# Ledger of designs, part 3: VH-VL binders against C2 domain-containing protein 3 (C2CD3)

Target 1, 169 residues: C2 domain-containing protein 3 (C2CD3), of Homo sapiens (Human) (q4ac94r1171to1339)
Amino acid sequence: SSGLLDVGLRYRRSPRTAEGVLAARTVSISVQIIRACGLQAAAKALAEREPALQFSATVGVNASVTTHLSFLPQGEQRRTHPVACSFCPEFSHHVEFTCNLVTQHCSGEACFLAELLEFAEVIFAVYHENTKSASDIISIESCKEYLLGVVKVPTKELLIKRSGITGWY
Below, E stands for the ipSAE of ESMFold2; O stands for the ipSAE of OpenDDE; V2 stands for 0.75 times the mean of E and O plus 0.25 times the DockQ between their complexes.

## First folded at step 1 (VH-VL)

Design F4 (framework fv_libivirumab)
Fold by ESMFold2-Fast, scan of step 1:
Structure F4 (fold): chain C 169 residues (1-169), chain A 122 residues (1-122), chain B 112 residues (1-112)
Amino acid sequence: as target 1 above (169 residues)
Amino acid sequence: QVQLVESGGGVVRPGRSLRLSCAASGFTFSDYAINWVRQAPGKGLEWVAIISYDGSNKYYRDSVKGRFTISRDDSKNTLYLQMNSLRTEDTAVYYCARVRGYDSWKYYFDYWGLGTTVTVSS
Amino acid sequence: DIVMTQSPLSLSVTPGEPASISCRSSQSLLYSNGYNYLDWYLQKPGHSPQLLIYLGSNRASGVPDRFSGSGSGTEYTLKISRVEAEDVGVYYCMQGLQTPWTFGQGTKLEIK
């Protein structure tokens, strides 16, 4: 009955000062990934698709999570460090995304962050990673990550809740 | 279709050199480790050398260390084996083979080339 | 080095009959991740080797269901439920656990 991922989202406007116009034009979107739980079902489904993978109740998965804001390029996504051998990994991971209130790319057409957040989402992808040492890697496949699940959190509530969004998703 | 085609084999005297090439097509060459496996006339298979997908790691059979050098040119989708100080014991058909695996140094070979024959005789 | 030993070294089979080939390793090929790093290859007369079975029991792409691999640790078996003329060749087991990768001496399968 619980969600897969325990996360927190907060919206923080950069200070407006006499120092410069650019400081007034940005906001920070803070993302916390506290933990994932209940990865047994996802691991079982993955093992059925990938016959070379086997997960046991005593071992777990090597989980990492990517964070992607749907209105930013893929190159802006962030990743937690992996947590080995757990179906309920604790990440205690925090990142900030600096976003412009209005983009310079839209000459003659203003793209306001508030309009983007009304329809956007934060996309969390949970992966299993093979355990590896850089000195021992001879194939790119030993660096392969396997998707366990995807969690999407709408950003529209960030516009109306100053304290942010927190909970299981 | 995945294809590996070897070339560069021939007949040489002991002490001479040969350079083998393995031309790859039908897959992203730079994503795979590739190795050389040889087979002496009437004998079984013997692993020779491997190169990692990025070229940073190279490993050799003890009997060829210091004499053979494995390399790759990803711009040409080609693997090489430079064979120096050849011995009669190096006489074999040489195959290149693509490496697959999910863990460090624990692999299987999913596609093999057609082979090129090296004969070292006096 | 890990030594791979196959038996029998040759066998003759009537088409439609089963065949069985054994492979023994000098040390366990079962790794801590639960995989058995033992592969089977077939070399047909005049051809290059081709992958049949990887990681103990997984059939390679395009390999018919009549081929199966089994075993764990140091003892492995390749079985062909109904031998067909196309199955003629030399079968090799290989350990993929550690360098240097080593092959068995080969088992020649021929039709009666």
Scores: ipSAE 0.005, ipTM 0.500, lowest interface PAE 10.4, mean pLDDT 81

Design F5 (framework fv_romlusevimab; at its last look DockQ between E and O 0.06; V2 from the best seeds 0.00; counts 0 for: pae E 11.3 > 2, placed apart)
Fold by ESMFold2, look of step 3:
Structure F5 (fold): chain C 169 residues (1-169), chain A 123 residues (1-123), chain B 108 residues (1-108)
Amino acid sequence: as target 1 above (169 residues)
Amino acid sequence: QVQLVQSGSELKKPGASVKVSCKASGYTFTDYAMNWVRQAPGQGLEWMGWINTYTGNPTYAQGFTGRFVFSLDTSVSTASLQISSLKAEDTAVYYCARSLRYGSSYWKPFDYWGQGTTVTVSS
Amino acid sequence: SYVLTQPPSVSVAPGKTARITCGGNNIGSYSVHWYQQKPGQAPVLVIYYDSDRPSGIPERFSGSNSGNTATLTISGVEAGDEADYYCQVWDSSSDHYVFGGGTKLTVL
């Protein structure tokens, strides 16, 4: 339960009559993964759970963050590059998820993006990536990643906040 | 070669307890969570929960938070399910099944299953 | 909790294609796994992450997932494919695995 992730979420829709009629009326959910902090406790717990893992719990972890929207396919998740040797990594990473405003059921019934956002979440998973396994060509058999924590941020405030959502979670 | 070998079938009376064991071999036991799945006669599969094989921390599905206890003996790579105060509705086949603990830990399939242990509760 | 709906049974002639459906609200956003269970046996994983096959599963088995329906497809059905088939997802809202009710495939 340790650690915090500083993120920003934005929803942008550009209503244009001519483009809206011709275009598929696509909007984007912009996700910024700014930084994390307080990973030392999570790293210590990881080191206790994974004794074969060789990294210093006092120097830092090689953190990366995956992100996805709960209503999009799980295979569409995105990932930051790892930030080495830190308990307070700064990612400064930006992700755009392109979403259709309206999708249609085969019976003609529409499903609006706003309906999905009411119950949806942006899910962030923070991993330690074992980059030290690349130190010796012969000893490189597999790379592993280890989950440090998960943060879920509800998207419903995007429906009412034009400037988006930002803060520590 | 990955194997999950479960203990033999049990015939019990109501009110008794039973312990189903699941011995793992052919892989690093602590790399995989152990799931428990119940299948009542003629019914489908029902996820009961899982146990983190490294930390020993169990997670129970809704409805399995009382009489059901997951435990480990990592020295012999064995996960166990104990059911106390047995009821007739506990009659089922109980499976252990592993799922990878690393990576995007949610969404992992159950790639290997034990053979199942039949628990029969009758007067 | 999230509900997965499967037809109770599907019948198909030998050599034809069987399609077993798994219905769920917005299931196309989930990673779907499929298991085969023959009578008296434990389930066996046949498809994971919607469409990937484990080693040892014939290419006749395939999967798809979009919208509200995931489908397990078995082409060139053989008598040995008779079994119960279960779909499975992880439901992030409850943090639970969920199985469908199962579909009995009969080859006649």
Scores: ipSAE 0.006, ipTM 0.559, lowest interface PAE 11.3, mean pLDDT 80
Fold by OpenDDE, look of step 3:
Structure F5 (fold): chain C 169 residues (1-169), chain A 123 residues (1-123), chain B 108 residues (1-108)
Amino acid sequence: as target 1 above (169 residues)
Amino acid sequence: QVQLVQSGSELKKPGASVKVSCKASGYTFTDYAMNWVRQAPGQGLEWMGWINTYTGNPTYAQGFTGRFVFSLDTSVSTASLQISSLKAEDTAVYYCARSLRYGSSYWKPFDYWGQGTTVTVSS
Amino acid sequence: SYVLTQPPSVSVAPGKTARITCGGNNIGSYSVHWYQQKPGQAPVLVIYYDSDRPSGIPERFSGSNSGNTATLTISGVEAGDEADYYCQVWDSSSDHYVFGGGTKLTVL
């Protein structure tokens, strides 16, 4: 294993104050991204094929984490602030994804959130950001992100666990 | 060279709609997200949100939901901001600004800005 | 919401060093960007990622960020440096870009 990510997921039946009829029919999935560890191994592995990462694999990576619910549009993806020069970054990040209790499939059929969560997953992607920034602002290639790892956490357990899903992945 | 050219000044009455355009050139349009920033007269910069130029998905900052709509015409490398039901408090200069897009790289700086579009709402 | 605090104005004599601060809770953990805006013009990026300088920006401009304060430093201030300066961060908690209130730099 090249690294681990400490995360927490909770299903919140938040009584959203009804700003509208639609708001009353939503819940939130709370995601906490606490910290990562073992990112040096991941960086070293990548450095074998990406020489540009050799330095970062030695001194520390600039890590950020993206979070996405599999049944939500890609545009709903969230990202942590980057933590510079660390193989064990602490993010202490919290995000909430608003979900409709009832949604409509592309087929036009109604689908309950519980049905979606049974087969859904939260996808975490850990990236290293190359911050050789003086040239990066003008060149996309110089500001490349490197994928260090991906964590996928099934949401099925959110349907049965009141405490949510927490731990290292 | 990189350029963001915005549409001209607008004078509107309350309740009307306005559409501000931002045409990009000199770079690959879909490689950079487009941000919108509002600046009321004599006030500071206020981030309104951004649009993913690849997916077309907009994200609106708090306070800029409902009447504000981001859109794209990728065929002409143009991002647009539409404001409906205009109010006097919407009087401001509106800027488009690009930021590098790698997935959801939100922390990137705004390296190039449009020249700004003045929208005046007056009865 | 995350708040960035800037002094409303800073005055400096030509040739001297101006320091514009941007205060925020644990701002040192953020990447701070700085923009210069002259009257009637669009903002221009002058510092990014705390201390990096875009091409075309004079070496007189530098940035630092630690603790609860980010600082834009302009050494050897010139009349042309008179402008409004804004700090900016991405707040991951709210998923928003946040600007400071801006600082008007006056060259005496």
Scores: ipSAE 0.008, ipTM 0.569, lowest interface PAE 9.1, mean pLDDT 87
Fold by ESMFold2-Fast, scan of step 1:
Structure F5 (fold): chain C 169 residues (1-169), chain A 123 residues (1-123), chain B 108 residues (1-108)
Amino acid sequence: as target 1 above (169 residues)
Amino acid sequence: QVQLVQSGSELKKPGASVKVSCKASGYTFTDYAMNWVRQAPGQGLEWMGWINTYTGNPTYAQGFTGRFVFSLDTSVSTASLQISSLKAEDTAVYYCARSLRYGSSYWKPFDYWGQGTTVTVSS
Amino acid sequence: SYVLTQPPSVSVAPGKTARITCGGNNIGSYSVHWYQQKPGQAPVLVIYYDSDRPSGIPERFSGSNSGNTATLTISGVEAGDEADYYCQVWDSSSDHYVFGGGTKLTVL
């Protein structure tokens, strides 16, 4: 199982021009990853799958979180910096996704963003990160990435709640 | 348990079309991308591309963009590869293989493979 | 495009250690995965992220990766290990997976 993840999501329409007209065909989806906690159970499950990885109460995991909007290409995902040696890492991470109001689907069909958000999710994948070297330097190509868990947050309520969605997931 | 089960072998004439299916079970279908790998007779493994199982978005390796189509039927956890205008050079075993789609989809291993589908194109 | 070079064949006596190499420019900066393919069968993942073993793969399989060479090591080789072995990386510059040409391991 995954640990608890404290997140926030907001939907914000493009800023108005001086004339009060919507000039852009875009909206912003704001994602905050504040902290994860209770990663002991996930670490124990990982150690059972990967015996070479050992975790103790004093060591923790090297956690990072990727954020993926289910309707965006894989290349549009974001990742937190890793937080070393903690079962309750604090990320204080904030990113914005700029999305077109009308987008193309892989089937060639144009979809309105509101229609996509009705059935879409923000997907958070929590990883333990190991590098090839016993160092603090992380290389993307050499990074060993072990899944601790996945948290999915539906986006349907973003269309109706201007205050957004916040809480533990 | 995790399984990928592919459709049976096909014998086709040049110019025909073929559709190879790959049915997944034992896991959440949309958590893993589905990769397609070709192996010509006596040759090594060649990556053809992958499809995002949540969105249905395909990505094709160079050389596999025109006649090759990756598709999904998420309701039955099945990915499919269609090859149109078949040529003798398409004779191969075609494999599906999953890779975790969360995080970076690149550098993830193919931890489970289908058994392979032999496609033979001959006149 | 990025190329992975494997010897076409390696022969080893039962109980001895087999070493299968995968050469690539600066391959030590990549994460290497290894697959075993027996005749008429689908490939099976035996090593991932250079040196980690999936559940169900015996401890006699190990891997390393540094500089320009990744190595799959099979200690105490058994007749059942006879297979083709493929290394694999993701090449971020070309945006695709690359497989080595494969190595046929013969146990005699």
Scores: ipSAE 0.013, ipTM 0.598, lowest interface PAE 7.9, mean pLDDT 81
ESMFold2 (binder alone), look of step 3: mean pLDDT 93; pTM 0.955

Design F6 (framework fv_sutimlimab)
Fold by ESMFold2-Fast, scan of step 1:
Structure F6 (fold): chain C 169 residues (1-169), chain A 122 residues (1-122), chain B 109 residues (1-109)
Amino acid sequence: as target 1 above (169 residues)
Amino acid sequence: EVQLVESGGGLVKPGGSLRLSCAASGFTFSDYYMSWVRQAPGKGLEWVATISSSGSYTYYLDSVKGRFTISRDNSKNTLYLQMNSLRAEDTALYYCATKPYYRGSLGYFDYWGQGTLVTVSS
Amino acid sequence: QIVLTQSPATLSLSPGERATMSCTASQSVSSSYLHWYQQKPGKAPKLWIYAASSLQSGVPSRFSGSGSGTDYTLTISSLQPEDFATYYCQQYDSWPPLTFGQGTKLEIK
């Protein structure tokens, strides 16, 4: 395969975060998720694991993508709006992560963002969202997320290419 | 082929110390978070400690904080666990395990060693 | 910390039968951070199912995982001799610590 996600990453100083400060202590990591494609294989594999989902795989998947920067807490994750019934969903999703140049996230230790980015990744998890609508709050119905795939993009090149990283992954 | 080989286990009296080593090969060691997971005889799995790929961040089970120190030498592809003030409840088979990627992966362990037995008894 | 409780502790079945085992969390866990391991006697655990429902490469299709919130299930549709092992669930939604269930031992009847 040629990759599942068409994504773009950029590293830039965050003018929106620092107002009136000449030397801002933050930068913005911009993440774009343009589209996913070729989800037929992942959906077929999912339907084989979960036979009850065979009908969903036949008509496409309800795909959503979570974005996680590996050095930020889980609570900083972002999720796209789900795109229904498609094996090639277009998200046109853009988010910015505001990060301190010297960060104390997760461990409480101070470390330079450049050092973190040398070994960090942007982790994209692609899910099929399949739920049963409940009309009563005491319903025994369950909702589930089903992982279709994971795409990992190293961030170290963001330090040497301000134009960013783009392509299928 | 990924291989993790633990060593350093043995019999020690309560209050004693041991240093475990895990020799890694077949992957880029410096790209992985490394963990120690233990299993007492006939019992389940218990996470003990994790160290980041650079060694800058360490995490510990509360009951071992202040007694155990996880460290790594990326030039030697080796993970360590220094265990001090050992207690009977520390008796277990200690596994070396890899957590793929930098912090924030889905948090599963994709590769495991075969373990080294630590027995703390009088 | 999140406590994971697996049931039953022991499941005695014959080849060809369906096996179902559960993992219940003391508080809600995102399915993305709920994983299952298979461990055979004298061997290290192997990652078997990740993110509640995704089979690790090489795991037979007779295995499936499901669940959300506090309740998760591992199912084997038709047991083969090589499937008899202890299965552990693990969460990473609350970190540190990550925690494991106490295990379900699947044994031959």
Scores: ipSAE 0.000, ipTM 0.462, lowest interface PAE 18.2, mean pLDDT 79

Design F7 (framework fv_ficlatuzumab)
Fold by ESMFold2-Fast, scan of step 1:
Structure F7 (fold): chain C 169 residues (1-169), chain A 125 residues (1-125), chain B 107 residues (1-107)
Amino acid sequence: as target 1 above (169 residues)
Amino acid sequence: QVQLVQPGAEVKKPGTSVKLSCKASGYTFTGYWMHWVRQAPGQGLEWIGEINPYSGGTNYNQKFQGRATLTVDKSTSTAYMELSSLRSEDTAVYYCARGSKYWGTSYRGYYMDVWGQGTLLTVSS
Amino acid sequence: DIVMTQSPDSLAMSLGERVTLNCKASQSVGSYVSWYQQKPGQSPKLLIYGASTRESGVPDRFSGSGSATDFTLTISSVQAEDVADYHCQQYNSYPWTFGQGTKLEIK
């Protein structure tokens, strides 16, 4: 509700084609990551774990967000471009996951996507990324990324909400 | 305007501990790292460690690990360095110095822009 | 640890002369080098950070240059008040390390 990340999720079926007899049925799950806010608290917690990192009100963090659907392979994750120097980064990021209407559970048993969505979630991981100066030779340590937080959004309401799921999480 | 105030001198016997103070004024104490650096008579500068006054997080030079302890008191904007098991080789001027802010992509922010006047610690029998 | 070596150990210059002080790192430190001026009986004072950026309030006769392992501090026209020890510092890798210092005197 009044969390770290302002997101939107929507569920759409692909239109039927003239060749529908043999065509696999698919759906699109669209994910929008609009913005993050209030990253000062997460930055403070990170600085306590990684004391070499310090954050000022003027500079902020270099944030990026990964999106993972819990029922899809890890290789299907998406990532935003990093937004530099902000505690309230605006991503305006839109991504679509194309899913078959009938899928196979990890146990090998076939199941409907609707059954998976009943118990699945969208997992957002928010990171701080080191940035490089073009004029400098940077050490290997400057290539690290640091986890700021994780946001999980249940997908069950996608089945019953026409407008999808929208809000802060 | 910005000042770091340290006591002038301390005299201690070998085997004892000392706790040196550094009182900050004229800036937001929690916005900058605080460093401790020493200089033995006629020698160069030697970094002891750093503390983030906002979080209390510390990093130490391995040479001082286990003997030096850095702390802060945010209510009085004061940084402290405690050094234990003192030896005659610890005789030196001890400075506190303010680190810079985080500079994003261009600088790490661990250069020292404001220095205290230093405390001369003499360790002798 | 990264060793910072300054040269020369000491030098004496005439007023108005151009002075160049050198600092060499045992390993690459990018541009993460600062220079400090320490007058007799005083605390160090920041002159340059990031190899070449002059600290606010520092006279423009002071300039820094260099990258990777080789760095220089230049005083374009030495004044009497420039008599001091000059120290370089790397802040690329822990522990932060300083050079041994260069002593500048006026003839």
Scores: ipSAE 0.000, ipTM 0.462, lowest interface PAE 18.5, mean pLDDT 78

